VH-VL binders against Putative transcriptional regulatory protein rrnAC0199. Designs and how they scored, part 27

Target 1, 159 residues: Putative transcriptional regulatory protein rrnAC0199, of Haloarcula marismortui (q5v5e2)
Amino acid sequence: MDERIDPDELLAAVGFDADESVLTRRQAEVLALREHDIRQSDIGELLGTSRANISSIERNARENVEKARQTVAFANTLTAPVCVDIEAGTDIYDIPPTVYAACDEAGVEVNYGSSNLLQLIDDAVDGAIQQDTVQVPLRIDVTNDGVVHVRGQSAERTE
Key: E = the ipSAE of ESMFold2; O = the ipSAE of OpenDDE; V2 = 0.75 times the mean of E and O plus 0.25 times the DockQ between their complexes.

## First folded at step 18 (VH-VL; framework fv_lutikizumab)

Design v3 (from t1 with heavy chain R31D; at its last fold request DockQ between E and O 0.57; V2 from the best seeds 0.00; counts 0 for: pae E 2.3 > 2)
Fold by ESMFold2, look of step 18:
Structure v3 (fold): chain C 159 residues (1-159), chain A 121 residues (1-121), chain B 107 residues (1-107)
Amino acid sequence: as target 1 above (159 residues)
Amino acid sequence: EVQLVESGGGVVQPGRSLRLSCSASGFTFSDYAMSWVRQAPGKGLEWVAYISYKGSFTYYPDSVKGRFTISRDNSKNTLFLQMDSLRPEDTGVYFCARFYTSGRYDYFDYWGQGTPVTVSS
Amino acid sequence: DIQMTQSPSSLSASVGDRVTITCRASQSIRSWLNWYQQTPGKAPKLLIYKASSLESGVPSRFSGSGSGTDYTFTISSLQPEDIATYYCQQYWLFPYTFGQGTKLQIT
């Protein structure tokens, strides 16, 4: 079964609005087509440009996505009512009780069970968990709605 | 259709080893954490081992820690339980179970039919 | 470890009866509790998750309630196919633990 891929339909299906995005429309088109496993050379033919130009657009699009993700994480950290720092070497099974205790103190209900919290850490920071211990310092933030964000911390801090 | 099929159970003497396998089909195995749950004859359920969907971490209750090892091969859709230094109290039916995790929900949504293990002289 | 204690351990009731099973946790589990049914000779099946939510396809005669340390499972009108052992299970903290089970029989 062959279906012609239309980037306008792909973007409409997810409700893309360039005025509300860090991505240009063309960057969004390239990312959407790549998500559907379309080769860069084929994207170039669809959009009337070279594969090399598509490669550059994709790189810039992914950089913009990463910066946006970091900006949101920063903003969430500034306003989160619950912030928990986890030291490297911590037994991972001590993390859920620590987070839940901090949430209880702040009057926040967490939306994640113990296994799900550990999976979030494992997903958010590559290599964070080995031999049931945390390998890098972590910051865990919980919003008023109980949403959990996890990030690795740099070794350098300013107090 | 989600299907979990255990194998490798049997009758063994105390101190020996067994390796259980669980073949998974009908779902994307690598998206799910997995567990082994056992049930002694006429007794309740006991959670025995947990492995995360990537295999990055595992958990064991004290009753089996150091003797049992859970592992998975995501390329073959197979879960394993290596049981060493078996004791008579390890006798029971061993279920392979898929762990559904979504936001605030964690539960065993699909179970195999179980494989019997008997540890006796 | 969080211990889960079910009461009663065994129960006999007639078709049409209201059946109540209780489950007590050794510490608050904040409604992070599931109920499973195990019919004779079969693997367990999820009935209730997060203390009170029915799993898809589960008859409405089954319900759950409770908070903190005390939880209740109810069958509003017992049917012959409800012969089983029922287990509560907490998923608040590792290790996830089950109650010892309640064996339900029809008289």
Scores: ipSAE 0.555, ipTM 0.780, lowest interface PAE 1.8, mean pLDDT 88
Fold by OpenDDE, look of step 18:
Structure v3 (fold): chain C 159 residues (1-159), chain A 121 residues (1-121), chain B 107 residues (1-107)
Amino acid sequence: as target 1 above (159 residues)
Amino acid sequence: EVQLVESGGGVVQPGRSLRLSCSASGFTFSDYAMSWVRQAPGKGLEWVAYISYKGSFTYYPDSVKGRFTISRDNSKNTLFLQMDSLRPEDTGVYFCARFYTSGRYDYFDYWGQGTPVTVSS
Amino acid sequence: DIQMTQSPSSLSASVGDRVTITCRASQSIRSWLNWYQQTPGKAPKLLIYKASSLESGVPSRFSGSGSGTDYTFTISSLQPEDIATYYCQQYWLFPYTFGQGTKLQIT
C-alpha cells in the first residue's frame, strides 16, 4: 500500500464538501480511494475498519450517487420545456419529426438522431414499438439540456 | 476483427423470392443495430432495411416496404433479408452493414463485401 | 424524404491537389451526415461521421465541414489510392438517403 495516499488530500483535490454532498465524508473517502485502485482490504486497514465494512460503505456510497442522479433527472423532467404525446398506432416515421419540431419551437437542442430516439423509446417501454408502429400511448419529455425521457401512458390517465 | 459475410444472392425471375444471409463475427452481434444497403449496377447506394439490436423493431423505405423483411438471430450472429415479389429494379449488390449508435452520432462503420442479386426474365 | 444533392458527379484532379465535394440536403439535417469512400468492386468505407469527425484509422488529409443543409468533403492532398466514388449520407431522418456519388479520378 502506498503510504503516501492521504484521503483528506484526495477529497480536497476534488473539492469535496460534505455539507453540499449526498455522500458522507467516509463514503467519499472510500470512493476516492477506490478510484485510485486501492483494494477494499487495504482501505479497511488504512481507515482502521474491516473489509466488510468498507464494502458496505462503498455499496451505500454508489447507491447514493445513483439516487442523486435519478433525483436530478426527475427534477429536470418536471421542468421539461417539451412534452410530446404519441398515440398508439403512430408510425415510427412520424415520431422523430414530431419531437424535433416541438424541440425547435421550444428552442431546445436535441442530441438524438432518429434511430437513437426510436431505440430509446423501445428500451424505455417494452413492446412500445413493433415493426414500424407504436403499440401503446407514450409521453416524450425533453429537458432544457436536450435529454429525452420516455414513459408509457395508461389510456385512462388524463394528465 | 469485425467481419460481415453476405450470402444467398443469385439470379431469379420477377415475382420470385430470395433470402439473403449475413454472418457476423469479431464483435458482440446482439449489441448492434444492423441494416441492408443495396447498389444497382453502375448506380449509387440505397438503404433498404433497418433492424434494432434486439430485433424488436424494423424500418423500411417505401421502395421495399411490404415486400422485404429484415430479421436476425442473435444466437447465431446472423442477419437475414427475405425478399418477396422481386422486381427487375431490385437487381444489385446487397450489403449488410453494422450500425453504430452513440447518442451524438450514428453510422455504418462496417460493411460486408456484398452478395449479387439479379432479377430478370 | 430528405434528398441529398451531391456535386460534382465526377471529378478529375492531379496528385497533390486539393479536392472538394459538396452535399446539399433538401432540409436541415443538423450535421447528421456521413461520408463514405467506395473503391471499385469493394464495399463502402466510412471516412467522416457527424459532418466533421474523422473515423479511426482514416488519414488526416480527409476532412468534412458544414451545417444545416450545406456540407463539404475535402481531400487536402490527393493521393493515388484515393481513386474512388464518394458518397454523402444523411441519418437525421428515416429513410436514410445517400447522395448520388462523386467519381474521383486522377489525371
Scores: ipSAE 0.789, ipTM 0.892, lowest interface PAE 0.7, mean pLDDT 92
ESMFold2 (binder alone), look of step 18: mean pLDDT 91; pTM 0.904
ESMFold2, fold request of step 19: ipSAE 0.435, 0.461, 0.445; ipTM 0.693, 0.718, 0.688
ESMFold2 (binder alone), fold request of step 19: mean pLDDT 92, 91, 91; pTM 0.907, 0.902, 0.903
OpenDDE, fold request of step 19: ipSAE 0.773, 0.780, 0.778; ipTM 0.882, 0.885, 0.885

Design v4 (from t1 with heavy chain R31S S102R; at its last look DockQ between E and O 0.63; V2 from the best seeds 0.00; counts 0 for: pae E 2.7 > 2)
Fold by OpenDDE, look of step 18:
Structure v4 (fold): chain C 159 residues (1-159), chain A 121 residues (1-121), chain B 107 residues (1-107)
Amino acid sequence: as target 1 above (159 residues)
Amino acid sequence: EVQLVESGGGVVQPGRSLRLSCSASGFTFSSYAMSWVRQAPGKGLEWVAYISYKGSFTYYPDSVKGRFTISRDNSKNTLFLQMDSLRPEDTGVYFCARFYTRGRYDYFDYWGQGTPVTVSS
Amino acid sequence: DIQMTQSPSSLSASVGDRVTITCRASQSIRSWLNWYQQTPGKAPKLLIYKASSLESGVPSRFSGSGSGTDYTFTISSLQPEDIATYYCQQYWLFPYTFGQGTKLQIT
């Protein structure tokens, strides 16, 4: 173990602020050390705790990062200037032009070609596309920064 | 090294069927979308089929829609093109092409050498 | 469908010359344009993607520019090995469409 590793210095270097982060300081320390390829066992020794505890901290830290990412994505979706509904049975050929037109009208730049957009849809909603046809109703939101979000719509969804 | 090798071309009569294959190597086949592009003798290039990396969706232009079927076997690193109800205008060299994703942009970075298809009476 | 009009259909130039090929789309394709080189009896080779990005391993004498509907392919100094047919191709919308090609010869 490199005795020169100081978690406090690592966190300071990246500007970590516990008051502005969803991570605890301990969580941040563990993640910072892991990014430097320090083993969980070594981290445990360094911080005076068990490997099992470090493993748990790392897991929780990563979960919090993911939750934060999802929360930001959700918030951006709420303010999305573009919202396009795609009906089941729609030809996939018609999806990109529809989305692009909506983006143009809203003054939003979307940086997805047709193939990527369709792949994004298919990845976001399993079974959304078969051959050249949409199988389930979809909602496509495009944020101000051009990020596309896709969700399935249930027939009973009263929005 | 990325390699795409087409096979299955030949001479057939109008109305008959032909099945082309493309053997892929040198990359993770299952991670890439694939396409077929053809070239009539002395003419330009024409897109004829697209398939997603999972094979979950496909696309065809009107010129071949209902007659051609693109498919893939990711376990065998093989792309297929089933061509039914062949017409003289389907004559040409058929290329398989890999669809590469770089960031938000996709393009066809690798092509096979092609397999010739001749439809004639 | 998006039509791609490529010009000229044929071109003859000398070694060392600057060569320019143009491609016009029937509607904006927002730089979703590739340029390919095809030598006789060979498969097309990607040279430029996204209108102006040089593919890895391609000589720097090749370049692309343009936006909206109008695009240009340039060879800054023509070499003997550049004898080929060149194609533009849009991949903004399905179906993907190609220009009719430019046959380049050396005098």
Scores: ipSAE 0.801, ipTM 0.906, lowest interface PAE 0.6, mean pLDDT 92
Fold by ESMFold2, look of step 18:
Structure v4 (fold): chain C 159 residues (1-159), chain A 121 residues (1-121), chain B 107 residues (1-107)
Amino acid sequence: as target 1 above (159 residues)
Amino acid sequence: EVQLVESGGGVVQPGRSLRLSCSASGFTFSSYAMSWVRQAPGKGLEWVAYISYKGSFTYYPDSVKGRFTISRDNSKNTLFLQMDSLRPEDTGVYFCARFYTRGRYDYFDYWGQGTPVTVSS
Amino acid sequence: DIQMTQSPSSLSASVGDRVTITCRASQSIRSWLNWYQQTPGKAPKLLIYKASSLESGVPSRFSGSGSGTDYTFTISSLQPEDIATYYCQQYWLFPYTFGQGTKLQIT
């Protein structure tokens, strides 16, 4: 099997194209090598640079990946087929049935059970849930892929 | 190695209170929702309390709502169940259980060995 | 609350037999159903999640199927270590509820 790791082969195997990615080729190389548990110092030796430079490249690469995930989530939310508004004061245990009914009507599969959905809400909006009630108005969007996004909602002036 | 160890069970008279504890080890306790599940002698399982990983929300079925209070101390890796106004039908073995709530899965993946509670005159 | 009804409540079978247990929910639970095994004197152990997926390390003789309100748990060839009480449990809506259990014994 492979007795050495070649980053060019790793990237070729997955079809990496820097012109189609938020990652530079160097960033992709560093991430691929880290996925194979190669130490940063060893990556530096392989790529002809310092460990410190590898650390900076890895940090920037991971930041770019996170920004890309957030960008895709935003784009998908703009076209989400399911949008549910939840008023402040709502009993939190009414939220999952409401979301599931909306998803069923839209033909969207949801991969969140009630516990996961409530935890997602609690995590997404600090202080959203207290004493079994919603503390701020919420907007829940579900994409065609079943990904759920939750945000607090301020009233907007009607046009 | 994940371990959950219940304590605080015993024999009490109806109308009295009892406080159960569950000590957790071998995992990041503050990252998991927790529950208490009970089993009456020779009977099936009943979910009696749920608490989110931050402790910010809880759930109780109608059978115990208003009488039982689940709580947690994440700094001490301990789960609690305060049981007030105990009734004979609350008799059973009480299990501390961890929810597996990551991804698409939602189940009780680790259980303690249980602590017996008997409510009798 | 979603009621879970298991059938039968008990059964006896011989080693090597095919064993089938059913579980009916009072409303659709969308295959969000677990099966647990509880051997005597022990806490329950997860065998199957999402109606049909085997938990890691569970022998392939265990299987689950079903959708909507009707679910089936099967042991294709009963082994001595499979003697236990089996529970279905829905995790679609709070409160999560269990079936009454099916006690499996050897004849």
Scores: ipSAE 0.446, ipTM 0.705, lowest interface PAE 2.7, mean pLDDT 87
ESMFold2 (binder alone), look of step 18: mean pLDDT 91; pTM 0.897

Design v5 (from t1 with heavy chain R31S, light chain S31K; at its last look DockQ between E and O 0.46; V2 from the best seeds 0.00; counts 0 for: pae E 2.3 > 2)
Fold by ESMFold2, look of step 18:
Structure v5 (fold): chain C 159 residues (1-159), chain A 121 residues (1-121), chain B 107 residues (1-107)
Amino acid sequence: as target 1 above (159 residues)
Amino acid sequence: EVQLVESGGGVVQPGRSLRLSCSASGFTFSSYAMSWVRQAPGKGLEWVAYISYKGSFTYYPDSVKGRFTISRDNSKNTLFLQMDSLRPEDTGVYFCARFYTSGRYDYFDYWGQGTPVTVSS
Amino acid sequence: DIQMTQSPSSLSASVGDRVTITCRASQSIRKWLNWYQQTPGKAPKLLIYKASSLESGVPSRFSGSGSGTDYTFTISSLQPEDIATYYCQQYWLFPYTFGQGTKLQIT
């Protein structure tokens, strides 16, 4: 039985710095331990707190991660003069012409050729391309400098 | 040092099949898209197949669509072109080519020396 | 498909001459255009990308220009080792297409 999981070593391995993160150190510790399949009750014992407190910390940590993801998406959109929405079921080879037409309209030179753009989509959203079709709705943003960002666009019910 | 070595070319009759192979070395094969480009005798270059580095998507021009199939085995660093229902106009030298791809770059940065394919009665 | 038309189909020139090859696309390709050199019996080699940028290690006598549908490739002072066929290739849209080639010979 090798039960010596050290959250300080986990965070050091990834170079975590609380001063440059939206996560508190405790939140990062909880997320790292959960990634190693440690139960919340065991994390409570390890960190000297209750399971209920660990559950609250984990929920808040995941909310902060999601907010950070949304903030980055917003910042990219704010600086991107070109935004293109792609529906699921779209033939992937229709995507480059659509993006380039939008860039032409905005006077933006895109830094991606057709194959690069498709590879970027394939890399950015796991499972986004199968059988030459888009599997999830996508948002493609192009900045003034021609940098392309791709994300899945699946936000739905808020409550 | 990047190397691409084609094999499997030859002389066949119309309607027959060939399978070309390209053995890759000197780079992380699974990180690069790959293509086949052919050149008919005394003629120019024609792009005939594309495969993404994961194999998630492929492309074929109309001249070969439905007859040619590109595939890859990333565990063996090998690219393939299955050529079915061959026609005399498929005659030429077939090059295996690596795509160097980033931002403003999309080009065949490394090519094999080609393997000849002749389709004649 | 985007058709690429090169002219001339062949040309002969003397060492030291300025050589110009043109390439016309059937629609705007927005400078997403490469130039390749193919020495007889060998695979093509990239010379110029994005219409005007020289690939690393390519001599400065080679240059490219153009926009929209019309592109030009120039060798400022022809050398004996420049005997080859030259191809333009668009990478704007799938399928990527090549011009028919320009065969360059020395007189």
Scores: ipSAE 0.452, ipTM 0.707, lowest interface PAE 2.3, mean pLDDT 86
Fold by OpenDDE, look of step 18:
Structure v5 (fold): chain C 159 residues (1-159), chain A 121 residues (1-121), chain B 107 residues (1-107)
Amino acid sequence: as target 1 above (159 residues)
Amino acid sequence: EVQLVESGGGVVQPGRSLRLSCSASGFTFSSYAMSWVRQAPGKGLEWVAYISYKGSFTYYPDSVKGRFTISRDNSKNTLFLQMDSLRPEDTGVYFCARFYTSGRYDYFDYWGQGTPVTVSS
Amino acid sequence: DIQMTQSPSSLSASVGDRVTITCRASQSIRKWLNWYQQTPGKAPKLLIYKASSLESGVPSRFSGSGSGTDYTFTISSLQPEDIATYYCQQYWLFPYTFGQGTKLQIT
């Protein structure tokens, strides 16, 4: 008896609720089956559709998951207890102490060392750091859970 | 296996320049930050330079700032240290070290064997 | 700059002894501390990272603990191959700084 994987059982086991998810039930089914290393072609056969359709569903499902992640990250940024503005011309040496002090004042634990924090800044804003100096104004937000978000500030954005 | 091999050390007079190289193998060089650390004869360790994995930013302690320049060629898996205006106090063994960074911790996990630099009149 | 004060500067112990080295930072470094072992004529070797995490391949007799400004490195049972100089190093803030080292000998 080919113990046919039942998508409904898989979803039930992980507590999937379509009303509480950004994923459709079909999207969730496809992702659940993929997590169990089922091929797209086999999923198509199982669900009575084409491989191409399964591929499309999987892609859309993954995109929705990413959108949800970004949305949560954005929401957390909105409520970030720490907001530090860094001016152009600032020595990179001064950035970590400034951020850490702000976090301490807010009672937030930041889990980034100096090198990692500076790397995060440089990755978030291309060309933000050159020759130990900040090249553009930056805003650094730290969420309650200690996640750091960096953005460039245009001189003109009077928020 | 991760390997770091320093070269370019030697004996120079004060005020002269020297260029050190570190050849990296056994890992994706372009994915790691790198540093130079030196050790004077019979003394402890001193960090002297840091470079990000892309080479986009560097950092130096005051003891070498303005005189030393760290750089890298990721296409050649090579780290460099240009040392200008050398002083007797710069004498020591120079190590290249790989810097592993994560969201949770950072550390120097691999070191080269070192290359000796002697600055004397 | 963060100063790292390591103690003692040297110690002698017998095989099988428990050895303890301490490192104090001039300010809190929030466990961003490494311990290195250096044998004569060789490069430093990472033993402990993030104050208490054992590096892969390092014997379990080595351990680290501490928080804030005070940290401890321990060898539970000293072995002959443990003859070396040990260094603490903070990487919380630039410039990275090392302790002055502890030279460990076996009697």
Scores: ipSAE 0.783, ipTM 0.888, lowest interface PAE 0.7, mean pLDDT 92
ESMFold2 (binder alone), look of step 18: mean pLDDT 91; pTM 0.898

Design v6 (from t1 with heavy chain R31S Y105F; at its last look DockQ between E and O 0.56; V2 from the best seeds 0.00; counts 0 for: pae E 2.1 > 2)
Fold by ESMFold2, look of step 18:
Structure v6 (fold): chain C 159 residues (1-159), chain A 121 residues (1-121), chain B 107 residues (1-107)
Amino acid sequence: as target 1 above (159 residues)
Amino acid sequence: EVQLVESGGGVVQPGRSLRLSCSASGFTFSSYAMSWVRQAPGKGLEWVAYISYKGSFTYYPDSVKGRFTISRDNSKNTLFLQMDSLRPEDTGVYFCARFYTSGRFDYFDYWGQGTPVTVSS
Amino acid sequence: DIQMTQSPSSLSASVGDRVTITCRASQSIRSWLNWYQQTPGKAPKLLIYKASSLESGVPSRFSGSGSGTDYTFTISSLQPEDIATYYCQQYWLFPYTFGQGTKLQIT
């Protein structure tokens, strides 16, 4: 059964290179196997370790992925000519006209139509949209090339 | 092969309700936004409802807002349109439409054959 | 709401003719415009997206152009199967709106 799923083949198929990644090779192996619906206990058997160790590796891997996403977002916003703050309670259908007006003032052409822009918000911040209303404060940045980045603001987490 | 099949149309009196269904097959339904578009007899196309792929947001033009409700069940690959307080001007063929979205492109790439709705006294 | 106005409302032409249909938006839609074809008794079919890009499988005789508020759709050499009603549709802002349609007939 172990012959069916080979983590080395999974990583090669996506071109994983540990020297170019924030993930260790072991972290990437665990994430790849989890994306194929392999249970943590079975991953432990495959990799010769405990379920508890696999759980820890997976948690650390997902934390590294999230930090990388935030680092890229930060780097991109440093030079973004358009920055728009959206308050909680805002009607989501007011967001595209607001963003487009800010882009027009800055001479920036945006890459997204209104439906795709709203979908970006919905995807970027879990729970950001409910009943057509923004649930948390948002920051929307648009780069010189019209690429849109969205993040939530003031999200403190329970440790 | 992508397939969209509408049902639930019929003849009803003004002020009554209808519920339209659209069964989807041949694609990953939960990855696509969906819409209803209607066409009155001998008239043009009118978009009447939009729903995001997660179902987290919807939109309606003023002509139907407050009377129509779009919804989806991604586990059953089914789109719905609840039409309340129907008026004679709601008469037409109702199309279920898949909405393709990728970066710079948004368009209705697949349409059902339509289900007729007639509202008359 | 962004109003889409097509011209003409109807048109007759012969096989082989060049046909041009225009669509004007009530405000700039930044080329976020589609063209659809609807043959009698059938569902609409996408021909052109983003003002000028041909959908897969659409014959090269169809083309689109324009920017801002003014857009055109052209059939370079009309064929018998092109008898249909043609619609432009903006997708810049909600609500998405269609032009009133242009009925194309062959003489």
Scores: ipSAE 0.494, ipTM 0.747, lowest interface PAE 2.1, mean pLDDT 87
Fold by OpenDDE, look of step 18:
Structure v6 (fold): chain C 159 residues (1-159), chain A 121 residues (1-121), chain B 107 residues (1-107)
Amino acid sequence: as target 1 above (159 residues)
Amino acid sequence: EVQLVESGGGVVQPGRSLRLSCSASGFTFSSYAMSWVRQAPGKGLEWVAYISYKGSFTYYPDSVKGRFTISRDNSKNTLFLQMDSLRPEDTGVYFCARFYTSGRFDYFDYWGQGTPVTVSS
Amino acid sequence: DIQMTQSPSSLSASVGDRVTITCRASQSIRSWLNWYQQTPGKAPKLLIYKASSLESGVPSRFSGSGSGTDYTFTISSLQPEDIATYYCQQYWLFPYTFGQGTKLQIT
């Protein structure tokens, strides 16, 4: 084990603050050490715990990071400047132009080409596109940073 | 190495049907969208069909819409183009092309050698 | 549909010359443009994507520039192996459309 590795120094170098992070200090330590290619077994030895415990900490840490990412994405969706409703029966040819026009009006730059936009729709709502036609009502949101979110709309949902 | 090999071309009369195939190898076929692009003799390139990586949706220009059908069998790494109600203006070399897609750019990065289709009375 | 107009339709130049081809779109395509090279009897080959990005393995003498509706393809020093027809292609909107092509010959 490289005796030069100090988790505290690693965390200090990146400005980690446990009070402002979804990660615990221990979680942050483990992730920092892993980023430096330290094995879980070696981390366990360094921190005076088992490899199994380090594995668990790492897993939980990564899950928390993902949850945080998803939470931010959700929050951005709530404030999305562009909201486009696509009706069932819409020709897929018309979807990109409609979304792009809405983005232009809102002053949002969207970095999705037509194929990607349609792919996002297809991935988000299975069976949404068939025979070049939208099969179900859709809601397309574009965030300030140009991220596109797609969801199906139920006839009963007044959003 | 990525390879695309077209087959099924030939000479047919107007109104007849023809089915083209494209055999893919050297990459994960099911992870890529695919297209057909044709080239009339001595003319430029014309995009004629698009299919998503899952085959969930397809796209056609008006010139072939309702007559051509693109499909794929991901288990066999094969792309198809069913051409019905063929017209003389459909004559040309037909290329299958791999479509690379990203949030920032899309392009046809690999092409087959093409298969010739001749529609004549 | 977005129309792509290339200029010129054909050109001849000498080895070592700087060659320029232009492509104009009927509407803004926001740099969603590719350039392809097609040698006689061969399939097209991607050279430039997203207006100015050089495809891997393509010689640095090839370049692309432009924005909005106007785009330029350049060969800084023409080589004998560059004899081909070149095509621009927009992928901003379906249907994807190509320019009519520019046939390049060496004198």
Scores: ipSAE 0.779, ipTM 0.889, lowest interface PAE 0.7, mean pLDDT 93
ESMFold2 (binder alone), look of step 18: mean pLDDT 91; pTM 0.896

